# Miniprotein binders against a7ua95r516to809: the designs that were tried, part 43

Target 1, 294 residues: a7ua95r516to809
Amino acid sequence: ASLSLLSISDLVPDLQFIFFWMSNAIEILYFIQQKSPAYMQTIELMDDKAGSKESLLSATISANEEAMTILEEVIMYTFQQCVYYITKTLYVVLPGLLDCNPFGTEPSSEQCRRAAGVCVCAVCVMPEAVRRVVSVFQTTSDLLQQYQVHSEIQSQMFAYLFFFTNVSLFNQLIDKGPARGWFQRSRVLQIQASVKILLDWAKGAGHNHLAQKFFAKFCSTVTILASPPQQLSQMSWKALCAEHPSLKPVQLHRILTQYQLMAELGPLPIWQPSSEDEAYIYRTVDLLESFENH

## First folded at step 16 (miniprotein)

Design dm6
Fold by OpenDDE base, look of step 17:
Formats: structure tokens, sequence, C-alpha cells
Structure dm6 (fold): chain B 294 residues (1-294), chain A 80 residues (1-80)
């Protein structure tokens, strides 16, 4: 099946299977961790006249570590598989977020219409492109809750998914934005509104801190681009660096250069990089974010 | 070491694969050798080799794990 046709709903059965095993492997791991000390102590307290007690204890410790290692491998494998499938669905739906007009009258979601008729829930009033992205995250959240996955693993899952989303959106905006007109003020405001809906969802889902952390680069970019020319032209390079520490000098320079072109502003000396940053603005290798850093 | 057969009966046969996995991991964690795992309908039979003390703890761990999971199952252990 073409990746373009893959929805999160189509993957739910596979994901359920993976989440089931992941959750249970975690539970078994914790169970063993909790019970093993008392068991080892029992071995230690055995009145072994044959001197084999130390060897038995050593063998048991080794076997215990092996069991724990296997469980950890199962957890890691299942986690990676979940991330793989979920990120594939995100890859398909994320481009639509940048082209979305959240101020337009888009019809309510087909899913809510099918289930309850005319639904006015927060998800149903979302633009379709935003709703598709939110649906991936919501489905992930629902599955994690359904299988009672440990909170730490849930946090790691969302951290990675938000990271992936930020990298994808940031790279697309920087690379394709100028050509697609996404740097135009009206389009930027649409993107800003769409991202706000996503962030509001993340806040409502209890992931506010993670969302703020991992979307920082994309949000900073959108914030700069959404700024009125009169306001932004009064901000120095140093002030912008300080306000947007998530952006590398090369990234900030690129954003400002494209903003300047779009707004038909002449060269602004106030946006001149510092002597310290001047060497870094030419590091084009650092312009786009890498998916490998996580 | 002696050989024991652990029999798990449950009204929740959908969990038999999970139970089998858990039993293997618990046995391994206790340094019990799993000789065989068989599924017969709604019954799981696991053959293990170990000391009486190890098998006693194993039975306890299995029962506690099943209870924690909310799986209604009976555990029977016999020497074979």
Amino acid sequence: as target 1 above (294 residues)
Amino acid sequence: SMTYEVTIRTDNPEYLELIAFALRMLAMAMNLKVEEVRREGDTLRVRISGTPMQVEYFEEWVELWLEKKGIDATVEVREV
C-alpha cells in the first residue's frame, strides 16, 4: 500500500499488539526487580554445608541479569516499532499542516460525523489538516493509556514524536517555505494558528512541558516570521538570539534573510550577525535539523 | 535438581501466550531451567528443573504475578 494511504487507524491493530507486549514486558521487568532481592537474600541465608552457596548465588545473579536484559530488549524493540509506525503516519499528515487555513470554514471531521452526527467537540472544530495530526497523537495517547504503559515510557514516546514533528515541520518550512509562500505574513499567521491548536491539544493531554521543549525551534521560527516588520526591524541580532536560543545562528540568519526578501526590506544593519556568530552563519550543514540526534 | 511440571489453567485463554512468556522470564530470573512449554487447549504446561526451594518460590511468583495482572488462573506444581 502506498505510504500516502496509510492512516493511523489502519495501524491500530498492529500497534495494539506491540503495545500489549511492551506494557507486559515492562510489568514483568518491574516484578522481577521487586522480587529478586528477597529471593537472593534467601539464597544467601541458606545453610549450605557444601560450600556451593556462593556459586549458586553467582549463577542466580547472572541468570537474573540475563532475564532482565531480554526484557529490556523486548521493551526497546517494541518501543522502536511503535515509533516507526507512528512516525510513518506523521510523515504523511504533517505536510498538510503547513498548507492549512485554520480560519476557513472546513467541514467537521468525518470520524465525529460518523459516530455522533454533528459534533462540536474541540477536535471536530479543528481544521482537517490539524485534526489528522492530532488524531495520530491522540491515538497514541489512547493506546498508551489502554495498555497502562509506564509513565516514563509514555514521556519518552511523546518526546520522540514531538521531536520528529518539530524536525519535519522546521525542515519543510526552511527548505520549501520561500518557494511555497509560507513566509508570507498571511500564511505564517495560518501556520501559527495551526501550531497553537496542536500545542493546546498537547497541553490538554498533559504534555505541555514536552511540547514546549521539543517544538521550540519551529515555534521560534513561526514567531519571528509572524512578527510585524516594524517590530522585528527594531530587534538586533543579539536580541533575537537571546529571545530564540533554540535557533542556531545559521538558522536565524536564514529566517531573517528570507523575511527581509519577503517584506521587501533593505539591508538592516541591526540584523548583522555578531563577529562571534559570523563564522557560524555560513555553516549550511547546520541549517536543517537531523532526525539522527535522538 | 529435580524436574517439575507446572500446570496453569485459566478461563482467560487469550492470555496463555503472555502467561507462557512470563513463566519463562520468571524461571530464567530465578535460574530455573525451562525444559518444555506446551499449550493444550486452555491449559499451559511448563516443565522446569530446579531445587524444591526454587520451585516453591517460582510457584509463589507465578501466583503473585497472575494476581497482579488480574488473570484468573490456577497453578499446580508436581514433581515428575
Scores: ipSAE 0.834, ipTM 0.965, lowest interface PAE 0.4, mean pLDDT 92
Fold by ESMFold2, look of step 16:
Structure dm6 (fold): chain B 294 residues (1-294), chain A 80 residues (1-80)
Amino acid sequence: as target 1 above (294 residues)
Amino acid sequence: SMTYEVTIRTDNPEYLELIAFALRMLAMAMNLKVEEVRREGDTLRVRISGTPMQVEYFEEWVELWLEKKGIDATVEVREV
């Protein structure tokens, strides 16, 4: 398979086509909605010489609703096609966030100063893995702006992209973290810094509220794992559940178990699940999140 | 109910597919019957049937939509 089919830049022509039709279908829908009331009023006020005014009005209302339904279906289909293409690209680039080091221990920081040869501010180069993810979000944002897509549709699209990102990162961390060493404290801090760069992009792009909402599970996980043992060991199970409501009991239990192993802590009585939660900490079917929106 | 032919001409034939789609949706929304759609190079010909009042509103909607979209096209409506 060609690696070029997985790059967001290779998908831009297809996305431009889909955004073109989506944007225009939205505009036509709102045009009809804006103009239909006056048109219906004209029919309603017609002289009823043949006694067919009620039938004409009823038929026109039905036809008007059918047209709007078709346009709504076109909008839904094109929206689904956009998210399909974009999430295929995200699926490929997201795993790299868990392995990258944003703290500049790589030669690129040193080579940036060397290659510049001039007086420039000491700005670290964005890690390649983070840059690839930001590129997908930024390209999507640029296309939405280029085609002047309605702001509500733009918000819905980023809501889904952030949802997808959260599920992908959380599932990989939970499922592969033990084998990949991702629960080591230095790795968790690197992951936290990489995600911070993504959150900063979302804030600057006007999507802070969506990112806060849809990254909650992954961010809670990283926050717990990054907590100093002195502080985390003072928090009861009930307090942790209250502070991190996005985490299911089985998920919180797994995270605390991995934390104990990596921080070299023995079992802590304060982390015993409440009676209410005890039945749920072993529901392994609930450990990983579904990519399907229920 | 009478039959009309709507003729759309544009120098940018890449917009003809969009224009045809818009005309079909606008006509449907007004309960106008679209009988035929033909493309002849840079020209789109659409046959519709309806009352003079419906067709008058349709022409107004098409012209306004084209202006708002910024599409440089000429619209001619004739009874056939």
Scores: ipSAE 0.769, ipTM 0.950, lowest interface PAE 0.5, mean pLDDT 85

Design dm7
Fold by OpenDDE base, look of step 16:
Structure dm7 (fold): chain B 294 residues (1-294), chain A 80 residues (1-80)
Amino acid sequence: as target 1 above (294 residues)
Amino acid sequence: SMTYEVTIRTDNPEYLELIAFALRMLAKAMNLKVEEVRREGDTLRVRISGTPEQVEWFEEWVELWLEQKGIDATVEVREV
């Protein structure tokens, strides 16, 4: 199937199967963890018929650990499969977020099924491109809740998805932004508004802290690019580094260089990297974010 | 050790695969040897080897797990 046709809705049946097993594996693991101590104690209190008690206890401990390990493997595997399918869907819809004009009156093609007429709910008033991204996250949230997945696993899932989203958006913006005009102030403001809608959703969904943490790099980039030239030109390299600690020196330098070109400011001595950072601004390997370091 | 057959009957056959998995994990966690797992229609049959005391505890664990999961099922244990 063409990647372009893949929707989160098409994956729901597969995801439901995976979430079912993930949730149940967690529940079984927890059950064993809760019941095993009492069971071990019963073995310990048994009459030592023929000196076999210690061996039985040791064997039982080992078997218990093995069972728990198997369950953990199932949990990890199912978690990874969920992430794989969800991120595949995100990969398809995320580019649309950067091209989105949230200020445009593009009619939302998908009417909210819940309202007879034009639904004015927060999701229905979203630009289509933003709504598609939010739909992935919302579907994920709904499935996690439906199957009563442990809160820690939910947090880990959203942490990874936000991480993935940030890396994807950041890398696309840095790599393709200049060529696509995403560094133009008007386009940056559109991107900023779109991201704000996403962050507002994350806040409403109870993931505010995770969203703020994992979107920091992309948000910092957009904030810099959205800054008026008059304001940004007064900020030193050191001040910008301090205000945007999520950005590596090479990333900040790239952003400022592209900003200079876009705004036709010429070279600004105040943005010159410190002697300490000068060696780092040429590390092009660090320019784009990696998906592996999570 | 003796061999026992645990029979699970449920009106929710959609959970039989889950029940089978759970039983295997519970048995393993208790250091019980699972000899065989068979599905016969809406019935699951599990053969396990252990002491009478272990099997009694296993039955209890299975019943508690089913209850916690909200699966309506009957558990029968017999020596074979």
Scores: ipSAE 0.831, ipTM 0.966, lowest interface PAE 0.4, mean pLDDT 91
Fold by ESMFold2, look of step 17:
Structure dm7 (fold): chain B 294 residues (1-294), chain A 80 residues (1-80)
Amino acid sequence: as target 1 above (294 residues)
Amino acid sequence: SMTYEVTIRTDNPEYLELIAFALRMLAKAMNLKVEEVRREGDTLRVRISGTPEQVEWFEEWVELWLEQKGIDATVEVREV
């Protein structure tokens, strides 16, 4: 691809080519898996006059495994190429989610209004920044369905896209939040509303479980930051860890520190880390999340 | 083990590259040796080496796969 291909619409021709080969490789692999047992059985039932049956069966099993390995490699490579193109676009559009205001009278997308026939979000509107992110997910979903990609592969792709989204948003918030004013309560409430729109899309698309699993860290962060000071100041470090197990001690400590600064609170004894967690609150290597999944 | 030529003729020539790939994978999965693959316009010619029984299974797999995929094609196998 070129540097000028940063929108999802510019990538559709490349994605169509990649999805075509991925879906066909999956279908061929499935065909071989379904047909091979009957074929192998004919070799097993052969008359073993010269003892060559065992050699023929072993060679055929080996060749069969080689064919399936080639197809699995094609599937893996094409999957990685799809993810590469899609995440390049997603990386560009995700930061806008942190700056947008979903509570205004901003117009929804034409497709959303026409498809629904009525306003489907009376409290929240879909600002352009959110629409751009949703468009990436929706276009991906449409292409996967158009090419009849196996449902397990579709799930793996959205698992990765949601993982990537979570890492990108969390890292941006932690790294740039102080300078950008994103820890102010009014901004956090706007971010929370924007995330709700994404979660609603994922639920409607049949990916609710994946979104809940892979957005957990970012959602926990926003939930803590959105809590009123009267409520949050009553929660101990231990209680916060228990409610938000997706957050590492260094991450929770950083979030609470930013909360204190923005709410103009002094140090709170109730937020003192446990003795076991105190060793970990300064592990800056664990502060930001990796885009790689191990 | 004998040599056979599989000829595929299709109204969907845009799928010939896919058909060639599928035939290579199906042949490999059955331990059939693909000697050559030639494209002549809208016709694909594949030479394979195997037993008559293996080639009969291969022809059946190719025909079933083409039908499953919905590709309108004819499959002809001849000994060469």
Scores: ipSAE 0.777, ipTM 0.955, lowest interface PAE 0.5, mean pLDDT 86
Fold by ESMFold2, fold request of step 18:
Structure dm7 (fold): chain B 294 residues (1-294), chain A 80 residues (1-80)
Amino acid sequence: as target 1 above (294 residues)
Amino acid sequence: SMTYEVTIRTDNPEYLELIAFALRMLAKAMNLKVEEVRREGDTLRVRISGTPEQVEWFEEWVELWLEQKGIDATVEVREV
């Protein structure tokens, strides 16, 4: 039987435990960093006729560094555990973004229609697949706030979650897109709309800069695929590389090949790779991204 | 160096593991040797070895950290 071990709701108790220890380890580390200079100064200023002051100070500095190292290891381990649980949940829900229709094939909620003379209730009009992804991000944000995790650690966590989301969506689009019809223009526009909802959530949550940085590859891919043929066919290979530096040559080549098939375009001379890039357009080892880069 | 026993009593025993961890880290950061940590119900007993001056700083750090965290606990230090 299938186990729902990857649901964010099922993982909240484990995440609460991990966030508790992570946040407290951070606070203890900060406390030691703030208080240690004054303590070390008392040792530095002591009158020491026997010459043991330097030995005591050296031993105390070493012990202080060891304590901070232990705390840093706890923080790193707990951070990695949080990321592990959250990304396993996220991995399950992300594929649905590529198949959903955010333009609505179902009746809108009456509450959202009445409350939003202008569409201000994104959650109520949000497709279920997008809602599942937003729920993972929102639950993570709520837990980080509940445990008052230091803002630097919050930023690092969302940087990785956005990186993970980008890699997962890009790899699935490239790998499964031809068989699933995801390169058809109507589907690309639906994908673009779904991703915009995620980007709007990130902006509203105060993470716009991280989302812009870490979604770049997938967003570039969708931007190219969504471009009208009249506009894209006028852009050279060099211009596309310059506009989309997050895409490797093999990736850009694959995206343009799929675009040509769906737009019923023949080979275009201006999309011929530069001489420098010709060596790289068939490097299939570079086609998909690793989940270990951030 | 002398041996001291630090006794922490709290109405919130769910915090005792955190308090024990914090005491170990604070003592280590000051080059105090933690000889033993024992839990007796709602009471934590920690034995440390150090100079009287080091233990005075340690007690101050523990009290400040508990206050910062908002943990209602009593801290007692006794030479043993």
Scores: ipSAE 0.770, ipTM 0.951, lowest interface PAE 0.5, mean pLDDT 86
Fold by ESMFold2, look of step 16:
Structure dm7 (fold): chain B 294 residues (1-294), chain A 80 residues (1-80)
Amino acid sequence: as target 1 above (294 residues)
Amino acid sequence: SMTYEVTIRTDNPEYLELIAFALRMLAKAMNLKVEEVRREGDTLRVRISGTPEQVEWFEEWVELWLEQKGIDATVEVREV
C-alpha cells in the first residue's frame, strides 16, 4: 500500500490500545507472582483430617499457573502486534536513508548554529528521510513511556526495531547498492552521516548498548566502504575480520569486491581470505540477513 | 461453595474493561470460579462461587490491585 497508509501517526490509536493492554497484563502478572506465595501458604497450613489438602493445593497451583500462562500469552501477542505495525512503518521509510544527502544544498541557518551552545534541535536540522525514521523511534519511545511499560519490555522492543533496521539497511545496500551507486565513496559518506544521526538519537534515548549491538553489521559495512583507499589497501583480510567480527566471510568479500571496483584499484584481488574463510566467501545463501530474531 | 456478588463502582468507566479483565485473572489465579460479569453503566457486577475464605482473599487482592493501579473505585461483596 502507500507510504501515507503506513505512517506512524496513522497507527498511534491502534498502538495506544495495544500498549494499554500489554502494560496492564504485565502489571497483573507481576501482582499475581508477588501475592500467590502467601495465598498458597494458607492452603498448606490448613488443617485437613480428610487428606483433601494436597488435591486442593495441586488444583490451585495448576489454576495459578494457567492464569500466569494466559497473561504471558497476552503479553507476547500484544508485543508481536506492536512490532508488526511499527516495522511495517519502518520498512517503507528506511530506504530513504540510503538515498538522502544529510549535508544538504543549503547551509544551516545562522540562528540554529548560534543557539547550539544552549540547546540542540536535531529534528530541525535533519534531512527529511532521517527525520521520518527518527519519528518512528521517538513515537514508539513516547508511547512506551506514556503507558509505563516495564523497562525490560521496552528494551526488547527497541532490540527488535534496531535488529529490523540493521537487516533492512544492510540487505538493501548489499542487494541494490551496485545498481543504485551506493558504493561510491561520496554516497557512502552521506550514508554514514545519516546513520550517525540515528545512533545519536539512540544514545540520547538511553539505548546506546542496544544500538551498538544490533547496528554493528551495517555500521561495519559503512566504515569499510568509507575508508580511504590508501588505508584500506594496507589492511589484511585477517585484520579486517578482527576489526569487523559482525561480518560473515561472504559479506566481507562482497563489500571488498565492490570497494575495489568503485575505487578503481584494478582487477587483481587485494585481500586474500584465510584458508578457514575460503570455503565461505561464495556462499550467496549467507549474503543477506534474515528478518527472523536469531 | 457459596455464590457471591462483587460490585465495583468507579467514576472512570474507561477502566471497567480493564477491571473486568483483572478480576477474571485474579479469580483464576486463586482457583475461584467466575460465573458472570455484567456491566451496568459505571458499575461492574461479578458473580463468583467459592468458600468465604477464598472470597475474602479475592476481595483483598482486588482492593490492593486497584490501589496499586491508582483506580478510584469502591468494592462491595455480598452473598447471594
Scores: ipSAE 0.777, ipTM 0.952, lowest interface PAE 0.5, mean pLDDT 86
Fold by OpenDDE base, fold request of step 18:
Structure dm7 (fold): chain B 294 residues (1-294), chain A 80 residues (1-80)
Amino acid sequence: as target 1 above (294 residues)
Amino acid sequence: SMTYEVTIRTDNPEYLELIAFALRMLAKAMNLKVEEVRREGDTLRVRISGTPEQVEWFEEWVELWLEQKGIDATVEVREV
């Protein structure tokens, strides 16, 4: 099937299978971890028939560790598979977020599954492109809840998904933004509004801290680009670095350079990098974010 | 070591694969040898080899796990 046709809904059966095994493997692991100490103690208290006890205990410890290792491998594998499928779906829908006009009158095509009519819930009133992204996260949340996956694993999954989303959106904006007109103030304001909707969803879903942390770079970029020229031109390089610590010097320099071009601003000495940062602004290898840094 | 057959019957046959997996992991964690796992309709039969004391603990663990999981199942253990 063409990647372009892949929806999160199409992956739900596969994800359900994976989440089922992930959740149960976690539960079994936890059960073994809770019960094993008492079992080992029971073996330790058995009558010592000619060194058989020590060998039995050692063999049991080894077997126990092997069982836990197998379960951990199952958990890790299933986690990775979930992330793989979900990120594949995100990869398809995320570009639409940058092209979205949230102020447009386009009716949401997909009605809330719960309503026989037009639903006015927060998700149903979202622009279609935003709703598609939110739907991936919501489906993930619903599946995690359905299978009662441990909260730590849920947090790790959302951390990675937000990381992936931030990297994807940031890299697309930096790389393709100038050519696609995404650096134009009107377009930036649309992107800012779309991201706000996503962040508001994340807040409502209980992931506010994770969203703020992992979207910081993209949000900083959008905030700078959304700033009026009169305001931004009064901010020094040092002040911008301090307000946007998630941005590397090379990234900030690229954003400001493109902003300057777009706003038809002359050279601004106030945006000149510090002597310390001057060497870093030319490190183009650090311009785009890597997916491997998580 | 003796061989025992653990028979699990449930009205929820959709969980039999999970139960089989859980039993294998529990048996392994307890250093019990699983000789055979068979599914016969709504019944799971697991043959294990161990000491009587180990098998008693295994039965307890299986029952506790099923209870915690909320799976209604009967567990029967017999020497074979």
Scores: ipSAE 0.825, ipTM 0.965, lowest interface PAE 0.4, mean pLDDT 91

Design dm7
Fold by OpenDDE base, fold request of step 18:
Structure dm7 (fold): chain B 294 residues (1-294), chain A 80 residues (1-80)
Amino acid sequence: as target 1 above (294 residues)
Amino acid sequence: SMTYEVTIRTDNPEYLELIAFALRMLAKAMNLKVEEVRREGDTLRVRISGTPEQVEWFEEWVELWLEQKGIDATVEVREV
C-alpha cells in the first residue's frame, strides 16, 4: 500500500496492542518498585546462617534490578514503536497542512464516526488537511487515555510528536517553500491560519505549554513571513534575533533572504547580520533541523 | 529450593499472556527461577523453584497484582 493511503485509523489495532503492553509494563514496574523494599527487609531480618543471608540479599537485589531493567526496556521499546507508527502517519499528512486553504468552503468529506448525524465538533469543522493532522494527535490522546498510560509518558509522547511535527514542517517550508510558493504572503496567511487551528486544538487538549515550546521555530518562521513588508523592513537583525530566539542565525538569514526575494525588496542594510553572526549565517549544516536532537 | 507449580485460572483468557509476562517479571524480581510456563486452554501453569517462604510471597504478589489489575483469576500453588 502506498504511504499516501496510510491512515491513523488503519494503525489503531497495532497501536492498541503496543499501548496495552506499554501501560502494563509500567504498572508491573511500579508494582515491583513498591513491593520490593518490604521483601528485601524480610530477607534482611532472616537468621544469619553462616553468611548465607548477605549472599541471598545481594543476589535478590541484583535480580530485582535486572527485572526492573527488563521492564524499562519493554517500556522504551513500546514507546519507540508507538512513536514510529504515529510519526509515519504524520509524515504523510503534514505536507497537506502547508498546501491547504483553510478559508476554502470545501466541507470535510469525512464525518466524525462518533456521531450518527452531522457532527459539529471542533474537529469536524476543520479543513480536511488540518483535520487529518489533528486526527493523528486526537487518536494518540484517546489511546493514551484508554490504556491509562502514566501522565509523564503521555507528556513525553506529545513532546516528541510536536517536536517531530515542528521539524518536519519547518524543514519542508525552508527547503521547498520558495519553489512551492509557500513564501507568498497569501499562502503564508493560509499556513498561519492552519497552524493556529492546530495550536488551538493542542490548547483545548491540555497541551498548550508543550505546543508553544515545540512549535516555536515553525511559528516564528510563519510569523516573520506573515509580517507586512512595511513592518518587517523596519526591524533590525538584532531585533528579529531577540524576538525570535528559536531561530538560528543561518535560519533567520535564509528566511529574510527569501522574504526579500518574494517581496521584491531591495537590499536592506538593517537586516545585515551582526559581525558576530556573520560567520554562522553560512553554516548550511545548521539550516535544517535534525530529527535526532530530541 | 523446591519446585512449585502455580496454576492460574481465569474467565478472561485474553489476559493469559499478560499474566504469564507479569508472573515471569515478579518471579525474576524475587530471585525465583521460572522453570516452565505452559498455557492449557484457559489455564496458565507456571513452574518455579524457590524456598517455601519465597513462594508464599510470590503467591501474595500475584494475587495482589491480579486484584489491582481487576483480573478475576484464581491462584493455586502446589509443590511438585
Scores: ipSAE 0.824, ipTM 0.964, lowest interface PAE 0.5, mean pLDDT 91
Fold by OpenDDE base, fold request of step 18:
Order: C-alpha cells, then sequence, then structure tokens
Structure dm7 (fold): chain B 294 residues (1-294), chain A 80 residues (1-80)
C-alpha cells in the first residue's frame, strides 16, 4: 500500500499485537523482579551440601539476569516497532498541518466514530489536517491505556513522538517554508492556530509538559514568524536568542534572514549576530534537526 | 534433577502463546531447564527439569502470575 494511504486505523491490529507483547513483557519482568529476591534468599538458606549451594546460587543469579535481559530486549524491540509504525503514520499526515487553514469552513470528512450523529467534541470541530495528526496521538494514547502500559513507557513514547513531530515540522518549515509561502504572515498565523489546537489536545491528554518541551523549537520559529515587523525589528539578536533558547544561532539567523526578505525590511543591524555567535551562524549542518539526537 | 510435566488448561485459548512465553521466562529466571513446550488444543504442556523444590516454586510462580493476569487456568504438575 502506498505510504499516502496508510492511516493509523489500518495499523491498529498490528499495533495491538505489539502493545500486547510489550505490556506483558513489562509485567513479566516486573513479576520476576519482585519474586526473584525471595527465591534467591531461599537458595541461600539451603544447607550447604559440599559447595553445591554456591554454584547453584551463582547459576540461578546468572539465569535470572539473562531472563530479565531477554524481557528488556523484547520491551525495547516492541517499543521501537510501535514508534516506527506510529512515526510512519505521522510522517504522512504532518505536512498537512503546515498547509492547514484552521479558519476555513472545510467540514471534517470523518465524523467521530463515537457519535451516532454530529459530534461537537473538541476533536470533531478540529480542521481535518489537525484531526488527522491528533488521531494518531489519540490512537496511541488509547492503545497504551487499553494495554495498561507502564506510565514511564507511555511518557517515553509520547516524548519521542513529540520530538519526531517537532523535528519533522521544523525541518519542513525551514527547508520548504520559503518556497511554499509558509513564512507569509497569514500562513504563519494559520500554522500557529493549528499547532495551538494540537498543544491544547496534548494538554487535555495530560502531556502538557512534554508537548511544551519537545515542540519548543517549532513553536519558537512560528512565534518569531508570527511577530509583527514593527515588534520584531526592535528586538536585538541577543534578546531573540534569550527569548528563544531552543533555536541554534544558525537556525535563528536563517529565520530572521527569511523574515527580512519576506517583510522587505532590508538589513537590520540590530539582528546582527554577536561576535560569539558569528562563527556558528554559518554551520549549515546544524540548520536542520536530526532525528538521531533523541 | 527430575523431569516434570506442567499442564495448563484455560478457557482463554487466546492467551496460550502468552502463557507459554511467560512459563519459559519464569522457568529461565528460576534456572529451570525447559525441555519441551507443546500446545494440544486448549491445553499447554511444558516439560521442565529441576529439583522437586524448584518445581514447587515454579508451580507457585505460574499460579500467581496467572492470578495477577486474571487468566482463569488450571495448573497441574506431574513427574515424568
Amino acid sequence: as target 1 above (294 residues)
Amino acid sequence: SMTYEVTIRTDNPEYLELIAFALRMLAKAMNLKVEEVRREGDTLRVRISGTPEQVEWFEEWVELWLEQKGIDATVEVREV
């Protein structure tokens, strides 16, 4: 099937299988971790018939560690598989978020499956492009809850998904934004509104801190681009660096340069990088975010 | 070391693969050798080698794990 046709709903059966094994592997690991100390102590209390006890204990410790290692590997593998499938789905739907007009009257084509009629829930009133992204996260949340996955693993999964989303959106905006007109104020305001809907969902889902942390770079970029020229032209390079610490100097410089071109402001001495940052603004290798730095 | 057959019967055959996996991991964690795992319809048969005391603890662990999972299953252990 073309990646373009892959919906999160199509992956649910596969994800259910993976989440089932992930959750159960975690539970088995936890069970072993809880029971093993008492079992080892029982072996330690056995009568030492000719040094056989020490050997048995050592062998049992080793076997126990091996069993836990296997379970950890299963957990890591299943986690990675979940992330792989979910991020593939995100990769398909995320570009639509940048092109979304949340102020438009486009009716959501997919009605809430929970409603027997016109649902007015927060998800159903979302623009279609935003709803598609939210649907991926909501499905992930629902699956994690369905299989009662440990809260730490849930947090790690959402951290990665938000990281991935931020990197993807940021890189697309920086790389393709000028050519696609996403740096135009009207488009930026649309993007800002769409991202706000996503962040509001994340807040409602209990992931506010993670969302704020991992979307910081994209949000900073959108905030700068959404700023009126009259306001932004009064902000120094140092002030912008301080207000947007998630942006590398090369990234901020690129954003400001593109903003300057779009707004026809001409060269602004106040945006001149500091002598300390001057060497870094030319590090084009640091311009786009890496998916490997998570 | 003696060989024992652990027989698990359940009305939830959808969990037999999970039960088999859990039993393997529990046995391994206890340093029990799993000789064979067989599925016969809705019944799982696991042959393990260990001391009588180890197998008694293994039975206890299996029963406790099944209970914690909420899986209705019977566990029978016999020496073979």
Scores: ipSAE 0.824, ipTM 0.964, lowest interface PAE 0.5, mean pLDDT 91
Fold by ESMFold2, fold request of step 18:
Structure dm7 (fold): chain B 294 residues (1-294), chain A 80 residues (1-80)
Amino acid sequence: as target 1 above (294 residues)
Amino acid sequence: SMTYEVTIRTDNPEYLELIAFALRMLAKAMNLKVEEVRREGDTLRVRISGTPEQVEWFEEWVELWLEQKGIDATVEVREV
């Protein structure tokens, strides 16, 4: 379990090799796609003396498609290898986000001392657990830029990394949260602050749209758990589903149950699931998310 | 229906594996048969079979790809 075994920096040489081949395979594929129409046209304009033009064109189209398939397989394989190495590191560092305190051990910042009459801590400190996650994302971003990987592939990679992060954090919160005390109010606020640091990194790196899309489930969960009771208790089940469409009925039900326990609230009639959704709130097979993207 | 030898020379032999891969893919995309690929130090020798017209297009694609990639290499094609 040493940091040298879990550090993204130790994987950089392997990632450099894989990114080199991935980026070049993408460029060769694009080259072929751009140049093939003119080449095929020369066959179409060829003198059809022996009536073999259609057979030659068909064979050439088939060979051309085979070449593109090989390149697509190389790209897919190298992409999967990158994701494998990066998510292996990410999976180890992500749980620390749920245990860390971004507010530090003492609220003695200049901002807290300057808030006369009301203590307001508006500045979050980046704890080491958050820094480790950011380091994985930043190193990935730097390598993608270094090897000039096509921007579409860069977006797909971060889409998957954000999806992976969302699933990992959500599953751990739901699965381990009761035993680890992660639904307690002070802990939820700390988790919310830590996630905000990650979202700020994504925004600064130009991936805000991907983060908004792929962190939706975990962010919705934390938003609900962090909501003041006066505000949340006025939202019906239907309203919560509409506000948080990323959450399945079983997931929303579980989150509201943990909220009721944390806030020491009894059952609320307004949170009764719709008759359609009531069939699904006990589907425990749907509670945790799969890491497969589909 | 003729056999050609394509010779690639570069000052940067670390690119030869990439160049070999690219040549295989470009030839495949044109329905050219690659019969052999050999690396001899800083030189790559590729034996292909095709019509003179196909090989002319192949040489053009290889030269253009090398230029676009920024690889400083020479391309020589001769009938064998």
Scores: ipSAE 0.767, ipTM 0.954, lowest interface PAE 0.5, mean pLDDT 86

